VHH binders against Salicylate/benzoate carboxyl methyltransferase (BSMT1). Designs and how they scored, part 18

Target 1, 379 residues: Salicylate/benzoate carboxyl methyltransferase (BSMT1), of Arabidopsis thaliana (Mouse-ear cress) (q6xmi3)
Amino acid sequence: MDPRFINTIPSLRYDDDKCDDEYAFVKALCMSGGDGANSYSANSRLQKKVLSMAKPVLVRNTEEMMMNLDFPTYIKVAELGCSSGQNSFLAIFEIINTINVLCQHVNKNSPEIDCCLNDLPENDFNTTFKFVPFFNKELMITNKSSCFVYGAPGSFYSRLFSRNSLHLIHSSYALHWLSKVPEKLENNKGNLYITSSSPQSAYKAYLNQFQKDFTMFLRLRSEEIVSNGRMVLTFIGRNTLNDPLYRDCCHFWTLLSNSLRDLVFEGLVSESKLDAFNMPFYDPNVQELKEVIQKEGSFEINELESHGFDLGHYYEEDDFEAGRNEANGIRAVSEPMLIAHFGEEIIDTLFDKYAYHVTQHANCRNKTTVSLVVSLTKK
Below, E stands for the ipSAE of ESMFold2; O stands for the ipSAE of OpenDDE; V2 stands for 0.75 times the mean of E and O plus 0.25 times the DockQ between their complexes.

## First folded at step 4 (VHH; framework vhh_5c3l_4)

Design f1 (from e01 with S31D A33Y; at its last look DockQ between E and O 0.00; V2 from the best seeds 0.00; counts 0 for: pae E 24.4 > 2, placed apart)
Fold by OpenDDE, look of step 4:
Structure f1 (fold): chain B 379 residues (1-379), chain A 125 residues (1-125)
Amino acid sequence: as target 1 above (379 residues)
Amino acid sequence: QVQLQESGGGLVQPGGSLRLSCAASGFTFSDYYMSWVRQAPGKGLEVVSAISGSGGSTYYADSVKGRFTISRDNAKNTLYLQMNSLKPEDTAVYYCAKGPRYSSSWYKLGEFDYRGPGTQVTVSS
């Protein structure tokens, strides 16, 4: 055994401690699992609405993809950031239906379809997979296509699929989550995200991280998607162009910050813990999104739409109930992260405060939050 | 009022070429899918080709793939069909058809709300 080949793998001194924290943080980027009252599956009405809103774009791109690819006999579709629950299948269902209807119209055979559901390994895939039989049954009723469902555990900021294997990617309300909290986020005390009181440096830090992450995402997907393949992506974004720090009074992270401040005031949360907590999140505007896509250069923008953001406040008769529903929705997406940092003990109280704040701001008319739907074609 | 008018049809020998044009008016041309459909004597209506509003997506029937090319000039509100290597079986009345609006509805290939009067294409020796 020739001792020369002991390639001293440079001990990447993974600062074990920082790696553990980063890993722990990434693990916390999962949505609330299960089917309980506080689960993502039970509190994903907004996501369903967003999917409905994006459906026309999804259908058009699906049809165009099929035509441009000359009606392939095999299609691989990926849902990135699928979270847990029945809603994970909504986009896939629409895609498959669209394909089947189109194929019927042109007297073509429907393709076999692989459906890959992607999320972090810590995601509650089990809850999602339990719906597969139901999903298949529904498809059989409406479609002649064979669909096979797979899990793809991993960060969508890493390679997930083989080269040139994907035809269509859908991702809804996932890509606004960053791979990590931005670096050099200083002087944003008391805020867990960007507010009007934040320094410009905070905005720049967040934007920079978003640019890095989304660029990486595009690069990765460009390797995985076939030429003329499509992506339909939906972001939480913002409609503000002039003031990057401005968020309306009803911004969900602002409300959460206010809620945490209340807890600090009440002595339930330490100020230092609050100051140390920042959301790995960014809500880009249309220009910022376009710039990243154009700069990366692997995709052509087909459509980019901005839609109003409605957390469902208007449909509830009772402001309190509306507040609670919104609180539950935000809880479902943020609770694991919050627990990791603040502990489990304050979570109920925190979201009671959140519900209260929502109710206090029920008359907020100028919303800065929007849903951005972008469709891309792989060059 | 929506108007579609086809032109460019005629008599050609097998192997010949024709270029059909369709002048559109009365609607925002670039917003709509457009298609060419044809009807041969004694046969039903067949979708020959379709194109998206932006022109970024195209469809061809298997029978015309590699021979026909659909295009559009949105600035001129004109749809085109370049037909090469024509065959006797291509003999038909060719219609320009207005599909659904790209931004507002799902495209159903072969569906249209308006069709032109058609232009006769005859391929014969």
Scores: ipSAE 0.007, ipTM 0.362, lowest interface PAE 10.0, mean pLDDT 87
Fold by ESMFold2, look of step 4:
Structure f1 (fold): chain B 379 residues (1-379), chain A 125 residues (1-125)
Amino acid sequence: as target 1 above (379 residues)
Amino acid sequence: QVQLQESGGGLVQPGGSLRLSCAASGFTFSDYYMSWVRQAPGKGLEVVSAISGSGGSTYYADSVKGRFTISRDNAKNTLYLQMNSLKPEDTAVYYCAKGPRYSSSWYKLGEFDYRGPGTQVTVSS
């Protein structure tokens, strides 16, 4: 939270009876409303849907880990790419609840649990840490338990934890971000990511960078996680196998590229500046994930699932609401990079164009996103 | 329930200034571009200025560039037009207009959904 919200943290109890959200404590810890169009509320709803989808895999792997380690008295868990902690508390809550229910069922004492929240050093950890007492209060009320929460600042493309110290790693919607923009993308002019008109060399550059990054991620985590420890990872991904340029979720980067091209046509953005902008992003398919994991060799795949679902335009009545809601969501995740590259003066106009493009392409409202959920055991 | 109410018009000497206000209600103000349009005696409607829902983009007719400034306060649901260096040619009824939600040509006259009753601006010695 920024200074405008110091000491205004709302009650952790949520009593809106119309809400179907099972994560009431996360609702009470909502990020600020922002200055209007760049609010994070739409992104928060999508991430809650993603966690709910991954929950059966997370629960099963937590239970199996506990049984296979013969109910250890101490567990260390890491949440990688936790951001401001909103959805990180959801996953931690599910892990702790799962452990407590299992231990009660088999008449074992619950372990002490360390939860390590990881993000880049620039992350606002202090705002997240201010919510920890409220989180533990809610855990005691709902689950008769608590946990210890720590920060682990750093890139998950580097070492983050002591060797053989972690039992369970969770990461959701973070690993699609690459360590850097792929090299040699000069032949993908006018596109900020892979589109249907991109050259095959653009796809190969992005895939190569992802292969390097994810291989490094796995190698680094393998040094930190105990034997028979587990990871549950969720990616933005794709289902297609036969067309390397097809993107199940590429519509939002394509619409952003189109919006930037409109600004180039209107003289508000230079063509060279558009051509130099590329997203450090990759949406793998199942085969690409499997190949990296198997080639790296430190982990056995337990589950690898592909899930499709709607992008979360749940409450809009018309095309204009859907267009503005999607624009707000994409703005929230992309605006800092866009400002750094293009300057802030064009951002409002850019997302007005984006919202309009969504409205004019009605099939973009119905396009499903694809998530890949993978669970791994350390050999 | 859409209501637009202009105020701040009046009689002013050439070279003077006026600030027009438009109070908006009955819709989500920040979702729509807003415009000032005017009608001089015996003439059709002319789009004077327009502003995006966030306030980040503006349009000005050539006849008013450098003299008029459009702004909005989304917290107060209010649109403004600061009019400086007024000329007799600026004499008109000024209307606050609610545009469509989004348009590629949002400053064209035929794209507003609703306008207020207007406020008279008269620039005369």
Scores: ipSAE 0.000, ipTM 0.100, lowest interface PAE 24.4, mean pLDDT 77
ESMFold2 (binder alone), look of step 4: mean pLDDT 84; pTM 0.865

Design f2 (from e01 with S31D; at its last look DockQ between E and O 0.80; V2 from the best seeds 0.00; counts 0 for: pae E 16.4 > 2)
Fold by ESMFold2, look of step 4:
Structure f2 (fold): chain B 379 residues (1-379), chain A 125 residues (1-125)
Amino acid sequence: as target 1 above (379 residues)
Amino acid sequence: QVQLQESGGGLVQPGGSLRLSCAASGFTFSDYAMSWVRQAPGKGLEVVSAISGSGGSTYYADSVKGRFTISRDNAKNTLYLQMNSLKPEDTAVYYCAKGPRYSSSWYKLGEFDYRGPGTQVTVSS
């Protein structure tokens, strides 16, 4: 580099959502979802917020990966738990843009990029695949590039990719889902998850299941990712250290439990059906996450950041709209399990109750839920 | 130990209003449905009103619908009954009652885990 330009060259790290190229892509996603599906609109806003929060970590790790691997001509990335929709492409766009900007700055050719989208086989991949031509068109406009997109159906608690084939793995708001409901939850009847009134044994059951699942995830990914390849993972987590049972009254599973109990009170849901339903979910704190990673041993932690979590944040014009948006988001992730267990007939009423409860607790202090962003390098 | 203490009863003319309060302690208040139960002289217990643990669902006996309003403040562990347009038939001892966890059906049978000592409401000229 010419020494005259060293002090005037901005950071190679890309973390600006105000870029016209990114704004156009993000704007297209927001505008194309305008046909009235509240769960899509709320999910898109949440994913944009999550990406904005995680973007500095994702950009830094993408840049460092490229430099440490000495600018390979081929890169394979995976998005784990991609769901059915456009949200998977937000992170992929950031990764590709980061690579292209870095390569331009250091005068290297950009690599060919394979993007693998993973979810369970039952996922509606066809809806996501129909977006691929649009995504590549936008990528050609903004980056003069394209990528190859593939589906990788399967559980991320199993092998998904051939050994030593992946360079970068991204996953957001997926790894807090457990492989199964924890065993031995008989003492937590009436609650879908851990709450302030839960017994200590419920916490131990959930933690034990998370430790098993995340250890397995790390072991499996360590076989698939190249040496010095990287992962950027975002969890729904918690900030509690001294009381592992404490969840504030705004916790989304607490609100859903309250909503189901209202339906039990009204005679629309049986108490025994409620008692038999538990979320396969865990929200780790920072120490619990560190301990699993360090004990498993395949990865070095680069960053671990804790950020505020606010599904009910009032970026909308009123509290009612924010409450409905959270209800739609929680419905989108929970409805298949709820229908399978309780049937369809109660779902609309259930989420009307949920939206009401969100508005009643919008000013809850001492929020326990956070987002945890962790970046890892394969040893 | 579960403790329930009612207050706010008294003598009121027909057409008047009273607000009953019940202070609760010794249990996780928000986990339980609560009710107001009354006993008129020489009569059995009648569930007047009930409210879910969250406060999102309510029940009213036909005799009080439109006149009484049940509410709760889970931050203060307090149950309320606003009683308007009182009639002589409303004369009774009013009890604050805690039901079993996660069951609304107890209010139909008059069964309770615990109830307070009650507060007298007398509606007379």
Scores: ipSAE 0.000, ipTM 0.355, lowest interface PAE 16.4, mean pLDDT 80
Fold by OpenDDE, look of step 4:
Structure f2 (fold): chain B 379 residues (1-379), chain A 125 residues (1-125)
Amino acid sequence: as target 1 above (379 residues)
Amino acid sequence: QVQLQESGGGLVQPGGSLRLSCAASGFTFSDYAMSWVRQAPGKGLEVVSAISGSGGSTYYADSVKGRFTISRDNAKNTLYLQMNSLKPEDTAVYYCAKGPRYSSSWYKLGEFDYRGPGTQVTVSS
């Protein structure tokens, strides 16, 4: 065995020190695991609702994909940013059902389906995989097709799949998370995200990071998806076009910021820690999303829909309970990150404050947050 | 320019109530913690109460706990102090005071950035 073929994988010398921090940060982007009261699995009602909202787009794109590919005997589907819990299977279930129904209608055999569930390695995949038997059972009742479920641990800002191996990608409420905190966030003290008091430079920094990340995402997926393959992506976005700094008073990060400020006031959190904390998050508007897709050029936009963002406050008779539910939801998606930076000790108090602030803004009618659903076809 | 203007002071009998207001301008009101401070005749400044920028956290001096309530309306750029069960010892000039941006415990040290002209509160039979 000729020692010369040691393919020196160029050790991308990621400067080890920056890598550790970046890696640590990425690790913190996981949702709360388990099935406890504060888990993502227990507090993902909003996500479920969003999936329901996006279902028509998903169904149409699934059908069109099958037709355009001339009803292949095998398809591979990926759920990117699947988090943990039963919701990870909702989109997959709809996809499979759609395929089966379509195949029946045209008197074709249903394909074998590989389903890949992707999230960061630190994600609680165990909780998710525990649902696989149940998922399979449900599929057997409704479908004649064989479905195989796999895990794909890794960042969706990296290569996850072999070239031209994927037929359909679904991602819901994941891609608004950035690969890292934007660089050059200066003078955004006291704000963990964009607010009306933030400098324009903060907005630009976030937008730039989003553009980079989403461009990378598109490039990566373009290599992995077959021609005429589809992506259905759902983002938290914003409906504001004129003022990029404006967020409504009920914006979840604004409320969290207010909560943290309260803790600073009380001396439970240091001002310096607060100033050092920024969310790796961006809520694009429709134009920003379109521009990135068009500029990257690998995909055609089939549909782009904007939907109102409803956290379900209207269904609860008790404002306090509604506030707690919202707090729990935000906690489930942000707690690991917050703990990593602020420590575990303040988390309960923090989200008590959050719940309080939600209740104080229960009458906020001008919401800037929307759900953006985009469907793409690989050129 | 930062402006603070107190109102609502006056003469009240022991056991009575007053509500003070402070109109703020010249800065992003919600970004700053606010406080009420008072100065009795012949005494130094005393922090009476403080409230965070968002209004989610409050502080009260022991002398006024249970009797006074600090609140704010950020939409109106106004700070309030509800004073109940007033005592002769509460007689003082009351000042609205602006704290530093996102600072902790400044109110305990009386380190405010700006103070209004004050309003007189007199509790007397």
Scores: ipSAE 0.855, ipTM 0.954, lowest interface PAE 0.5, mean pLDDT 90
ESMFold2 (binder alone), look of step 4: mean pLDDT 84; pTM 0.862

Design f3 (from e01 with G53D; at its last look DockQ between E and O 0.03; V2 from the best seeds 0.00; counts 0 for: pae E 25.0 > 2, placed apart)
Fold by ESMFold2, look of step 4:
Structure f3 (fold): chain B 379 residues (1-379), chain A 125 residues (1-125)
Amino acid sequence: as target 1 above (379 residues)
Amino acid sequence: QVQLQESGGGLVQPGGSLRLSCAASGFTFSSYAMSWVRQAPGKGLEVVSAISDSGGSTYYADSVKGRFTISRDNAKNTLYLQMNSLKPEDTAVYYCAKGPRYSSSWYKLGEFDYRGPGTQVTVSS
């Protein structure tokens, strides 16, 4: 790659790309009327804030990838853990716009772009695929281009793509999901996840499972991504280093645990059922991420950032409305697992309890959540 | 009548610990969320921590997360605040406050049905 363009290309394009991208995408949403099959995904305020925070990292890594690969004529992008809503296209649009604007600036032909959307086989891919024609129509208007969209159903703890086929991998708020519930959690009874009352052995069980899963994830992706290809990954995470039981972001699992405990006290849920239910979830800190990446060895870390976000529980707004909105979001993520374990009968009551508990927790102006953003280059 | 009486304040050096207690009477303690609110010299009221009626949910201000622990004993009608790793910035009058009962009242969490007279916490060398 020609170093003479380093300082002029990124700085010049960033401001222009941002303005064009935001206007065009807003217009596309207004004109299409939207088709949100999952209101949580379509209206997730936190997920949109996370994407906006990660955007500078995503743009920089997309540009650097193109330059370091010497402007390939074909790019294959994967979005891991895409879900069923339209929000998965926000990151894809940013990637494609960045590539096209960079190519135009340096007088290169834009590549053909494949976008592979991954989630578990149970995901409603068809709801996402219904948006593709509108997405491509807006790409033609804004970028004089289109992309090819494919589904890749499967666990990202397994192989998903052919060897040396991917150039860029993006994943946001998916990698905190573990491949399975950690073993040996019997001493954490009554809790869905790690809380301040959890034993150290519960923390160690969750950390061990995360270390195994993320190591496997990195190894598998290293077989699929080209040399000098890149990944941009965003986690729900935590900032605390010295208190292994404190969780910056896990208030929602704690509140769900408390809601289930209320139902046990009322005789609506058996205590043994509660004790057997655990979330396959882990929120790493930066040190834990760095250690796994360095030990696995296939990737160089470009950036590793921790960001605190204010959830913005509007104290001047109705606390009940805020509590109900959070309850609906957590319900969307957790309901299939809750139904499978506890049955349908208690779900409405459970989330009424949850919404109430959220309103008590909104007795503060300073609630935040933590995101970790890491960008990687395949060696 | 509702009565809340804080105790356990005092003078402590930076890095020290204090445990505040609040004795409650005149209402069904176990039916109400409770909070600790502080007022530093020359500043407005700040909600430090809150706890649900059952004790199952807690809140902490970012300035005290990891250092303070709220708890309650519904059998003894008592609210607690364990304060560790105290800093000069924690110097304030600390009030025990009876919160609202049902969810529609929670959007006004800085407004209390009743609060006690407070206990002074002073963190200085």
Scores: ipSAE 0.000, ipTM 0.089, lowest interface PAE 25.0, mean pLDDT 77
Fold by OpenDDE, look of step 4:
Structure f3 (fold): chain B 379 residues (1-379), chain A 125 residues (1-125)
Amino acid sequence: as target 1 above (379 residues)
Amino acid sequence: QVQLQESGGGLVQPGGSLRLSCAASGFTFSSYAMSWVRQAPGKGLEVVSAISDSGGSTYYADSVKGRFTISRDNAKNTLYLQMNSLKPEDTAVYYCAKGPRYSSSWYKLGEFDYRGPGTQVTVSS
């Protein structure tokens, strides 16, 4: 056995010390697990609504994918950033149904389908997998297609799948999460995200990190997706083009910042801790999204839609209840990160403050937040 | 230049009510905690009440708890103090005071950056 073939994969010596912090941070990017009152599964109504909104795009792209690939007998679909709960299956269900309906219409056999659910290893996959039997049962009722569900633990900013193995990727409300907090965030004190009071450098830092991350994402997926394969991606974005720092008064991170400052005022949170905390998040506008895609060059943009962001406040008779529901939603997506930094003790109080602030801004009509739905074809 | 101007003071009978207002200018009002401080004759400055920049948190001195309410309208750059059940002991010059940006416990130490000229509140039968 010729010792020369020890392919010394240069152990990119990730400086061990930075790795631990990055790892710790990545671990904190998970949504609240379980099925409790504060779980993501229990507080993902908005996500469900967004999926419904994106359904037409998903259906069209699924159909076109099937046609362009000449109705393959095997399809592999990935849900990236699936989080936990039933919502993880919603897009998959629509995809499968679309395929079955299409195949029936053209008198073709339905393909076998592998469904891969991806999220960080720390995600509560158990909660999600518990729904697989139910999911399968529903599919059997409606479809003759065999579907197999798999987990794909890992960051979608890393390689997840073999080369040219995926046909369709769906990701909803996941890619606005960055791989890390941007570097060189200076002078954004008192805010955990971009506000009108933030320096321009903060915006640039966030944009830069987003560009890096999303470019990496596209590159990685380009290796994994077959030619003419599709991606349907939904982002939290913004509708502002002229002022990159502007966020409306009801922006969820602004409200959270307000809440944290309240706790600082009360002496429950230290100013230094607040100043050290920034969200690994970016809400791109349409132009920024297009630029990254075009620059990377592996995908063609089929559709790019912007939709209003409605947290459903209009349906609740009680402003207070509406505030609590929104607070719960934001809690479900941010609590692990917050606990990691601020500790568990302040979390309930924090989100009580959040609920209060939501209620105070119930009449905010000029929202900057939008949902961006983009469909891509692999060149 | 930071400007604070108090109004709403006056003479009131015991048990009466007053509402003080403070108009703020020359700084980003919504970014700073605010407070009401008072000085009674022959006494030092006392922090009466404080409010966070966003208005989600408030502080009251024990002497005014349950009787006074601090509030703010950031859109109007105005600070308010509703004073109910006024007592002769509440007689003082009341000042609007600007606090630091999101600092802890500054109001307990009376560490404010600026204060207005004050408005006289007199509680007398």
Scores: ipSAE 0.878, ipTM 0.961, lowest interface PAE 0.5, mean pLDDT 90
ESMFold2 (binder alone), look of step 4: mean pLDDT 83; pTM 0.855

